# VH-VL binders against ENHANCER OF AG-4 protein 2 (HUA2): the designs that were tried, part 6

Target 1, 142 residues: ENHANCER OF AG-4 protein 2 (HUA2), of Arabidopsis thaliana (Mouse-ear cress) (q9xer9r771to912)
Amino acid sequence: EAAISRDAFEGMLETLSRTRESIGRATRLAIDCAKYGLASEVVELLIRKLESESHFHRKVDLFFLVDSITQHSHSQKGIAGASYVPTVQAALPRLLGAAAPPGTGASDNRRKCLKVLKLWLERKVFPESLLRRYIDDIRASG

## First folded at step 21 (VH-VL; from A34 with heavy chain S100T)

Design B4
Fold by OpenDDE, last read:
Structure B4 (fold): chain C 142 residues (1-142), chain A 125 residues (1-125), chain B 107 residues (1-107)
Amino acid sequence: as target 1 above (142 residues)
Amino acid sequence: QVQLVESGGGLVKPGGSLRLSCAASGFTFSDYYMHWIRQAPGKGLEWVSYISSSGSYIYYADSVKGRFTISRDNAKSSLYLQMNSLRAEDTAVYYCARETLTREYNPWAGYFDYWGQGTLVTVSS
Amino acid sequence: DIQMTQSPSSLSASVGDRVTITCQASQDIENYLNWYQQKPGKAPKLLIYDASNLKTGVPSRFSGSGSGTDFTFTISGLQPEDIATYYCQQYDDRPLTFGGGTKVEIK
């Protein structure tokens, strides 16, 4: 069952779009993966996809999925909340580095990542001090 | 069709309390972020508060923080605004508004496709 | 807070005229700007979202443009039923804020 969930999620990443429906479906699959202890693996998959993605707009889509998984998990009191929130927090440097790489071509990516970080701050998803540091860093890179 | 109906408005004295309700119908209430927006007589629009679909995320304008409480009952398709320590400047028509559920994923989206008719709150001694 | 400066506060024009309303944001809000129409005694109605997208069912004489800090709302061919107050609204950041409104009347 774990393998099935994992494969389903990975398959969803191949056809991911920026639609609410697509992001929502992928999010639900991610939540399902967490039930089998796959939260770390899911986040690692996302990082690898981000790092290997050549199109900036696709990086934004993937990061929006990270946002969706994170916010949904944070709002839950179950396994997903206990798994994805700390996992994403620990992986934030790599996620942000991959989603918003250096360079003028990634300016929109930086803007989108910044807005997501600010939203996480607003909604107290992660410690304030941590988010403020990342916000400052991404602003400085712009 | 989508319908939002506010109720609970009335005349109250400064320092008093009032609870507004918004009854929603014609859509899956639990899927939508909901907002309160107010308008003082003859004045412009002022955003007051929002609550996420599940109620997990709430935010207030500084002008009402600590005094107003937004809540929702998805089973009853209802939105509420508990207003305490009311002030004269809280006098306004209060609208409940549905945040648009966009086709494209936008985690910070915040515009309103449906509004109620509003309910008048008058705070006066 | 992001301030939205809307101008003019009021205007009077003739039927068929081109009407232009502007909204200036105190900071770059990209295209996170909406326009509403509010008729007397009624709730606001969404006309334009994301600066330039016409809401479904809204007449094509309404349009919006702009990005960053400067935005424009236009009525091409003012009609009697367009008598209303129009508001811009940003959602780049909380709190959500509205412009002061523009009251549109017919001469």
Scores: ipSAE 0.894, ipTM 0.947, lowest interface PAE 0.4, mean pLDDT 96
Fold by OpenDDE, look of step 22:
Structure B4 (fold): chain C 142 residues (1-142), chain A 125 residues (1-125), chain B 107 residues (1-107)
Amino acid sequence: as target 1 above (142 residues)
Amino acid sequence: QVQLVESGGGLVKPGGSLRLSCAASGFTFSDYYMHWIRQAPGKGLEWVSYISSSGSYIYYADSVKGRFTISRDNAKSSLYLQMNSLRAEDTAVYYCARETLTREYNPWAGYFDYWGQGTLVTVSS
Amino acid sequence: DIQMTQSPSSLSASVGDRVTITCQASQDIENYLNWYQQKPGKAPKLLIYDASNLKTGVPSRFSGSGSGTDFTFTISGLQPEDIATYYCQQYDDRPLTFGGGTKVEIK
């Protein structure tokens, strides 16, 4: 069943769009994966997708999925919360680096990532000092 | 049809307390962020507070922090605002408002597609 | 806090006139700006979201434009039913803030 959930999530990433419905479906699948201890693998998969994605717009979609998974996990305080929140926190440098790479072409990506980080700060999803550091880094790269 | 109905307003003395309610119908209440916005007589609109769909995330305007408490009961499709230590400047029509649920994923969206009729709170000696 | 400066505070125009209201943000808010209409004794109603998107069911004579710090709301052909106070509102950051409002009357 773990393999089925993992494959379903990976399949969803191939058809991911910026719609609330699409992000929501993918989020639910991610939460299911966490039940089988696959949170780290899911985050790694997202990182790989981000790194291999050539379209900036799709990078934003993937990062919004990260946001959805993170906030959902944080708010529900279950297995997913215990898994995804620390996993995403640890992977933030890689996630942000891939979602908002350096360069003029990624200015909108940086803007969107910055907005997400500020939201996480507002909602205390991660430690303030950590988020402020990443916010400063993104601003400096812009 | 979407409907929001505020209640609980009235006259109260400074330092007093009131509890406002907002009864929602016509939509899945538990899917929406809800807000309180107020309007002093003859004045403009002032955002007061929001609460996320599950109630996990709450934010207040500085003017009401420590005095007001926003909450919700999704089983009752109800939004609440507990107002303590009321001041004259809290006198206003209080609106409950639904935050729009956009088709596109927008985690910071903050505009209001439906409003209640409002309930008047008057704080006076 | 992000300050929203709305101008003018009031105006009077004739039926059929073009009405323009401006809203200036104290900082760059991109397109995270909405416009509301509030008729006397009623709750506000959303007209424009994200600076320039007309809400479904709103007459096409209403429009919005702008980005960054300067925004414009326009009524092309003012109608008697448009008598109301109009407000801009930013959602770039909390607290959410509104402009001071513009009272629109008919001559």
Scores: ipSAE 0.887, ipTM 0.942, lowest interface PAE 0.5, mean pLDDT 96
Fold by ESMFold2, fold request of step 24:
Structure B4 (fold): chain C 142 residues (1-142), chain A 125 residues (1-125), chain B 107 residues (1-107)
Amino acid sequence: as target 1 above (142 residues)
Amino acid sequence: QVQLVESGGGLVKPGGSLRLSCAASGFTFSDYYMHWIRQAPGKGLEWVSYISSSGSYIYYADSVKGRFTISRDNAKSSLYLQMNSLRAEDTAVYYCARETLTREYNPWAGYFDYWGQGTLVTVSS
Amino acid sequence: DIQMTQSPSSLSASVGDRVTITCQASQDIENYLNWYQQKPGKAPKLLIYDASNLKTGVPSRFSGSGSGTDFTFTISGLQPEDIATYYCQQYDDRPLTFGGGTKVEIK
């Protein structure tokens, strides 16, 4: 059931770490959620987790999960690509605002998020003009 | 046990074509990004191209873009480089290199834990 | 493109000597820098990743340090088998670029 899949994903976020294995497991759960039409709910959950997270390093872990979901969905296409790619694109201002906030404490967050955005630009994951605007915004906010 | 073996090098005239192959063994080829890196005689190392594990993402150095095509066949554990419109400046030993899988998630990581022994491409009239 | 400038381009040293090679990046690359050893007639071999981490099995006489734009590679006691050309390589930005190399010889 859809609720079970969403709850499993939310539970996985509780123990998320910056390892390839941890992010990979959470990514597979997110892909399963897309099959039940839950991509928007998954992205909203990620936004809310990012916004409520007090530890900057944890914000990076969550944004790396956003990257993993995005790359996997874009690369694979299909149901996940049709839902996650446009949904993440629409959510980028909120995702980046939470993951890469201004201020001295989040300098590493902004650098890592910029790296991801540049990779998305190289791989044409989102429109180039839109990605360049977000890159400029993060640089200006530091 | 990890082994990368390049083949297909040789002597070719300017404007000609060659296809390089890299046969991989001892690891799950489909899990890894693969690269071509070249070294002109007596010179340093120059990165040429990468292809992602599924083949969905590809990137080229400007010096070869439009002339070289990287590809892979995961069923055969093989990497390829089709080289067209060859120039004297393309003369080099071409290495197949495996990108390291990092334990920590790092989508922009770019270092190479295994290389083949290389295949020489000579472009000369 | 990020230019990597290695110094010196070549050097000769005696067995047991301390050898130092420097690498300078044209922009801040944090610690996204690797060092490779290429023995004559062989493919390059990764020795050090992320500026200072030794790959498993690499002898402890090899070390690396630095961040930002200035990086140092050191062999604390040169051995005959260390005759090679050494390359730094950055992965901060595409395209991946290598230094020009430093040829190390025994005198």
Scores: ipSAE 0.809, ipTM 0.896, lowest interface PAE 0.6, mean pLDDT 93
Fold by OpenDDE, fold request of step 24:
Structure B4 (fold): chain C 142 residues (1-142), chain A 125 residues (1-125), chain B 107 residues (1-107)
Amino acid sequence: as target 1 above (142 residues)
Amino acid sequence: QVQLVESGGGLVKPGGSLRLSCAASGFTFSDYYMHWIRQAPGKGLEWVSYISSSGSYIYYADSVKGRFTISRDNAKSSLYLQMNSLRAEDTAVYYCARETLTREYNPWAGYFDYWGQGTLVTVSS
Amino acid sequence: DIQMTQSPSSLSASVGDRVTITCQASQDIENYLNWYQQKPGKAPKLLIYDASNLKTGVPSRFSGSGSGTDFTFTISGLQPEDIATYYCQQYDDRPLTFGGGTKVEIK
């Protein structure tokens, strides 16, 4: 069942769009994966997809999925909250680096990532000091 | 059709308390972020607070932090605003408003497609 | 906080006139700007969202433009039923903030 959930999630990433419906479906699959202890693998998969993605707008879509998974797992607590929140926190440098790479072409990506970080700060998803550091870093890179 | 109906407004003395309610109908209440926005007599609009769909995320304007509490009961399709330690400057018509649920994922979206008729809160000695 | 400076605070125009209201943000808010109409004794009504998108059901004489810090709301051909106070509102950051409003009257 774990393998099935994992494959389903990966398959959904291939057809991911910025619609609330698409992000929501992918989020639900990610939450299911967490039940099988796959949170770290899911986040790693997202990082790999971000790093290999050539289209900036799709990087934003993937990062929005990260946001959705993070906020959902944080708000719902339970297994997902206990796994995804710390996993995403630990992987945040790689996630941000991949979602908002350097260069003028990624200015919108930086803006979107910044807004997500500020939202996480507002909603106390991660420690304030950590988020403020990343906010400052992404501002400095712009 | 979407409908929001506020109630609970009235006259209260400074330092007093009041609880506002907003009854929602015509849509899946539990899917939407809800807001309170107020308007002092003859003045402009001031955002007060929001609460997420599940109630997990709440935010307040600095002017009401520590005094007001926003909450919701999705089973009853109701939004609430508990107002304590009321001040004269809290005198206003209080509106509940629905935040638009956009087709595209936008976690910070914040425009209001439906408003209630408002309920008047008057704080006076 | 993001300050929204709206101008003018009031205006009077004739039926059929072109009315223009401006809103300036204290910082770049991209297109996260909305316009509302509030008729006397009524709740605000959303007219324009994301700077330039006309809300479904709103007459085409209403329009919005701008991005970044400077925004414009226009009524092309003022009608008697347009007597109201109009507000801009940003949602780039919390707290959500409104402009001071523009009261529109007919001569």
Scores: ipSAE 0.891, ipTM 0.946, lowest interface PAE 0.4, mean pLDDT 96
Fold by ESMFold2, last read:
Structure B4 (fold): chain C 142 residues (1-142), chain A 125 residues (1-125), chain B 107 residues (1-107)
Amino acid sequence: as target 1 above (142 residues)
Amino acid sequence: QVQLVESGGGLVKPGGSLRLSCAASGFTFSDYYMHWIRQAPGKGLEWVSYISSSGSYIYYADSVKGRFTISRDNAKSSLYLQMNSLRAEDTAVYYCARETLTREYNPWAGYFDYWGQGTLVTVSS
Amino acid sequence: DIQMTQSPSSLSASVGDRVTITCQASQDIENYLNWYQQKPGKAPKLLIYDASNLKTGVPSRFSGSGSGTDFTFTISGLQPEDIATYYCQQYDDRPLTFGGGTKVEIK
């Protein structure tokens, strides 16, 4: 049950693309995993995929999936909201560090992550003071 | 055929209230972010507000914040704008606009593939 | 707020002419810019999205280019049905903002 949902999500990550449909399917699987108490495992998998990913554009695809899971969970406010929102918040240093690294090769990564952070700020997904610090940190790293 | 039909415009005195409606048909209304955009007579376009597909996220232009309330009823495929404390500068044609669903994931996308024909709001003593 | 400065505010050209409209953003907006056509008495219609992509069904005489702060909209062979006001619009940041418009007329 749980193992099946986790395996389905992990398999979906291997074929993830930046299309709305692909990210949507992976998001639905992640929401299903939360029903089995697996939100922490899903977020840890995403962190490890981001940290091991060598291609900058692929890091953006993965971070967009983090955004999709986070906003979908936050707006639904059920089991997924109670688990994913705090779990992603705690993981933001690792998620952003991997998705938006310093250096000239990752300028687009930083721009896209900044736009997501600004959207989270507008939508009050996470505490304002926390988001503003991450926004400032990413701006300073360029 | 995608259709958006606004209604509820009219003449109102300063300080008054109006409620605009937008009836949607020809698409799955609950999948789309919806916007209000206005145009003062003989002037350009001004964005007013959006509401997310579920209604959980709402944002207003500073010029209307605190006076206007956007809402939606997905069961009726309808979008609303409650306008209170109206001022002369709120005089405009008000358009209901559908935000495009893009093939690529873009959570900050902001372009409008379908617009209604508008409803005129006139605020005059 | 991101200010969009559109030029010229109006122009008059002959059928078949190439016309060019420019739009300048007050900050770098990458390619997050759209162009709309508004015919008299009608709602705006999306023609070009993301600076250069022609919406399906829009005639090929319309085109767009640019990135960053400077953007150009071109009609390569003006037709009588192109009489309209044209607007640029950015979506890089909220609030979404439009240029002041360019009224295009046939002389």
Scores: ipSAE 0.828, ipTM 0.906, lowest interface PAE 0.6, mean pLDDT 93

Design B4
Fold by ESMFold2, fold request of step 24:
Structure B4 (fold): chain C 142 residues (1-142), chain A 125 residues (1-125), chain B 107 residues (1-107)
Amino acid sequence: as target 1 above (142 residues)
Amino acid sequence: QVQLVESGGGLVKPGGSLRLSCAASGFTFSDYYMHWIRQAPGKGLEWVSYISSSGSYIYYADSVKGRFTISRDNAKSSLYLQMNSLRAEDTAVYYCARETLTREYNPWAGYFDYWGQGTLVTVSS
Amino acid sequence: DIQMTQSPSSLSASVGDRVTITCQASQDIENYLNWYQQKPGKAPKLLIYDASNLKTGVPSRFSGSGSGTDFTFTISGLQPEDIATYYCQQYDDRPLTFGGGTKVEIK
């Protein structure tokens, strides 16, 4: 059932690494969760993991997973696209606030998150004015 | 082994059209972003366009936007470039290039591990 | 667009010489820079990615360094088969752009 899919995804997050293979596996689990109507729950879990994560490099790994889920959902449409794209858009302030905090220790985080935002702009994943405001906000914080 | 073979180049007058093809073999074509890169005779390299693995995302250099259309057919492992309203400055060898898949996740990676031998497009009267 | 200024545009050197090519970006591109070799009549070949990482199968006499705006490509002992034009290429921002090239000849 749905709880099994959610638990599998949460377990994958515990061992997530910045490899294409690790992020790809977690992305497939997230797409499967959308089939059970769990996209909002998956995004809330990602927010909570990002907010509780103490290691900056791990925050980037988690945000790259957000990117992977978002772009796969956007490009493939269907149930995942209808749920993840709007859900991630609504969560961007919390996602970015956790993944790309101000301060000298998170400079790399901000640079990598900016790259992702610029890619989303190029690919029209989210409205241009929204993305440009977040880009400007992150630039100003560093 | 990985191979990319371009075809469709030739001589065409200004304002004309050509369609380039790139036949891919030796790898799972549908997993890779593909690019067109051109080189005017005696000149350097100029990036032209990319298309994502599914075909969902496409981007063009400003110099060709609105005149060129990149496309792919994953069932045939083929990449295409439709070139319309050709100008003298489009004269070049056109390469298809495969964007590499890195072990680390890098959604903005932009380097090319395999290239075809190119096809020459000459635009002159 | 990010302009890549490559220097020198050409050079001649003897077998065994150390060859150095520089590339300057018009803005900070971190380490998002690659180096390609193009032998006469052939397609380009990737040698170095992300400023300093040697692609598998590329001879160790090739190396790269730098970050930000200033990058260096070095051949530590030039060989006859290294006759080629060398290009830097950035991928920090789209469109992807290449340097003007450095033609390396053996004298």
Scores: ipSAE 0.827, ipTM 0.901, lowest interface PAE 0.6, mean pLDDT 93
Fold by OpenDDE, last read:
Structure B4 (fold): chain C 142 residues (1-142), chain A 125 residues (1-125), chain B 107 residues (1-107)
Amino acid sequence: as target 1 above (142 residues)
Amino acid sequence: QVQLVESGGGLVKPGGSLRLSCAASGFTFSDYYMHWIRQAPGKGLEWVSYISSSGSYIYYADSVKGRFTISRDNAKSSLYLQMNSLRAEDTAVYYCARETLTREYNPWAGYFDYWGQGTLVTVSS
Amino acid sequence: DIQMTQSPSSLSASVGDRVTITCQASQDIENYLNWYQQKPGKAPKLLIYDASNLKTGVPSRFSGSGSGTDFTFTISGLQPEDIATYYCQQYDDRPLTFGGGTKVEIK
């Protein structure tokens, strides 16, 4: 069952788009994975996908999925909230590094990531001090 | 057709309280972020507050923070605004507005595609 | 807060005229800018979203352009039914803020 959920999520990443429908489907699969204790593996998979992605726009799509998973988990609490929120928090440097790499070519990625971080700050998804640090870092790199 | 109907406006003294309601119909209310936006007589538009689809996320303008409370009842397709410690500067037509559900994922999207006709709140001694 | 400076505050033009309204943001808001029409005694109506996208059902004489800090709203061929106050609105950051509005009348 866990393997099936994991594979389904990974498969969804291959066809991920920036539509609400696509992000929503992937998010639901991620939430399902959390039920089987796969939250850490899911986040690691997302990081690897981000790191291996050559297209900047696709990196944004993947990071938006991270945002969706994070916000849904945070708002719904439960197993997903207890697993994804701390997992994403711990992995945030790697996620941001992959989603918004240095360089002029990733300017839009930095802007999108910054917007997401600000939203997380607004909605108190993570500690304020933590988010402000990352916000400052992204601004400094831009 | 999408409809939003505000109610609850009226005359109230400074320091008083008032509760506004917005009845939604013609769409799946629970899928949408909802907003309150107000307009003082003869003035422009001022955003007041938003509430997420599930009600988990709420945000207020500084001008109303600590005094106003936005809430929703998805079972009743209703949006509310509890207004306490009212001030003269709160006098305005209050609109409820639906935030567009965009095809593209945009966590900060802010299109208001449908508005109610508004309800007038007058705060005066 | 992001300030939206809208100009002019009011204008009067003849039927068929080209009308131009501008909004300037206090900071770069990319294309996160919408335009609304509010007719007298009515609620605002969305006309343009994301700076230049015409809302479905809105007449093609309405258009928007710009990005960053400077935005323009245009009515190509003003019609009598266009008498209204127009507002720009940014959603780059909270609080969401509106321009001061432009009252459009027919001469």
Scores: ipSAE 0.878, ipTM 0.942, lowest interface PAE 0.5, mean pLDDT 96
Fold by OpenDDE, last read:
Structure B4 (fold): chain C 142 residues (1-142), chain A 125 residues (1-125), chain B 107 residues (1-107)
Amino acid sequence: as target 1 above (142 residues)
Amino acid sequence: QVQLVESGGGLVKPGGSLRLSCAASGFTFSDYYMHWIRQAPGKGLEWVSYISSSGSYIYYADSVKGRFTISRDNAKSSLYLQMNSLRAEDTAVYYCARETLTREYNPWAGYFDYWGQGTLVTVSS
Amino acid sequence: DIQMTQSPSSLSASVGDRVTITCQASQDIENYLNWYQQKPGKAPKLLIYDASNLKTGVPSRFSGSGSGTDFTFTISGLQPEDIATYYCQQYDDRPLTFGGGTKVEIK
């Protein structure tokens, strides 16, 4: 069942769009994966997808999925909260680096990532000091 | 059809308390962020507070922090605003408003597609 | 906080006239700007969202434009039923803030 859930999630990433429905479906499946202890693998998969993605707008879509998974997990707590929140926190440098790479071509990516970080700060998803550092870094790279 | 109906408004003395309610119908209440927005007589609109779908995330305007408490009961499709330590400046029509669920994912989206007709709160000695 | 400066505060125009209202944000808010219509004694009604998108069911004479800091709301051909106060509203950041409003009357 774990393998099936993982493969299903990976499959959803291939057809991911920035629609609320698409992000929501992928989020639900990610939450299901957490039930099987796959949270770390899911985050790693997202990082790899971000790093290999050539289209900037797709990177934003993927990062929005990260946001959706993170906020949902944080609000619901439970297994997903206990898994995804710390996992995403630990992987945040890689996630941001991949979602908002250096360069003028990624200015919108940086802007979107910055807004997400600010939202996380507002909603106390991660420690304030940590988020403020990443916010400053994103601003400095722009 | 979507409907929002505020209640609980009235006359209170400064320092008093009042609890507003907003009854929602015609949509899946638990899927939506809800807001309170107020309007002093003859004045403009002022955002007051929002609460996320599950109630996990809450934010207040500085003008009401520490005095107002927003909450919701999804089982009852109801939104609430507990107002304590009321001041004359809190006199206003209070609207509950639904935050739109956009087709495109936008975690910070904040425009209001449906409003109640409002309930008047008057704070006066 | 993001300040929304709306102008003019009031205007009077004739039926059929082109009416223009402006809203200026204190910082870049991209297109996260909405316009509402509030008729006397009624709740606000969403007309335009994301700076330029007309809400379903809203007459085509209403339009919005702009991005960044400067936004414009237009009524192309003012009608008697358009008597109302109009508000811009940003949702780029919390707290959500509204413009001061523009009262539109007919001569």
Scores: ipSAE 0.865, ipTM 0.939, lowest interface PAE 0.5, mean pLDDT 96
Fold by OpenDDE, look of step 21:
Structure B4 (fold): chain C 142 residues (1-142), chain A 125 residues (1-125), chain B 107 residues (1-107)
Amino acid sequence: as target 1 above (142 residues)
Amino acid sequence: QVQLVESGGGLVKPGGSLRLSCAASGFTFSDYYMHWIRQAPGKGLEWVSYISSSGSYIYYADSVKGRFTISRDNAKSSLYLQMNSLRAEDTAVYYCARETLTREYNPWAGYFDYWGQGTLVTVSS
Amino acid sequence: DIQMTQSPSSLSASVGDRVTITCQASQDIENYLNWYQQKPGKAPKLLIYDASNLKTGVPSRFSGSGSGTDFTFTISGLQPEDIATYYCQQYDDRPLTFGGGTKVEIK
């Protein structure tokens, strides 16, 4: 069952789009994966996808999925909250490094990631000091 | 059809309290972020507060922070605004508004596709 | 806070005229800018979202353009029913803020 959920999630990443429906479906499946203790593996999969992705707009889509999973988990609590929130927090350097790399070509990515970080700050998803540091880092790289 | 109906407005003295309600119908209320926006007589629009679909996330304008409380009852498809320590400058028509769900994922989306007709709050001695 | 400076505060034009309203943001807000129409005694109505997207059901004579800090709202061929106050609104950051409004009248 865990393997099925994991594979289903990975499959969804291949067809992920910027639509709310697509992000929502992937988010729901990610939440299901957390029930089987796969939160860390899911986040690692997302990081690998981000790091291997050549298209900047796809990186944004993937990071928006990270946002969706994170906020859903944070607001709903439970197993998903206990798993994804700390896991994403720990993985933020890699997530942001991949989603918003330095360079002129990724300026829009940095802008989008900054918006997400500011939203997380507003909603107290992660410690303020941590988010402010990442915000400053992204701004400095622009 | 989507409908938003505000109520609870009236005359109140400075320092008084008032509770506004917004009854929603014609859509799945629990799926939408809801907002309060006010307009002083003869003046422009001022955003007041929003509450997320589940109520987990709330934000206030500085002008009302600490005095107003936004809440919702999804079972009743209702939005509320508890206003305490009212001031003369709080006099306004108060609108409830629905934040649109866009096709494209946007974590900070914020345009209002439906508004109520508003309820007038007058704070005067 | 992000300030939205709307211009002009009021204008009067003839039926059929081209009307232009501008909105300037105090900082770059990309395309996170909406336009509303408010007729006397009525609630605001969304006309344009994300700077240039016409809301479904809104007449095609209404349009919006711009990005970053400078935005333009246009009525191509002003009609009597367009008498209203128009507002821009940014949602780049909280608090959400509106322009001061532009009152449009017909000569």
Scores: ipSAE 0.835, ipTM 0.923, lowest interface PAE 0.5, mean pLDDT 95

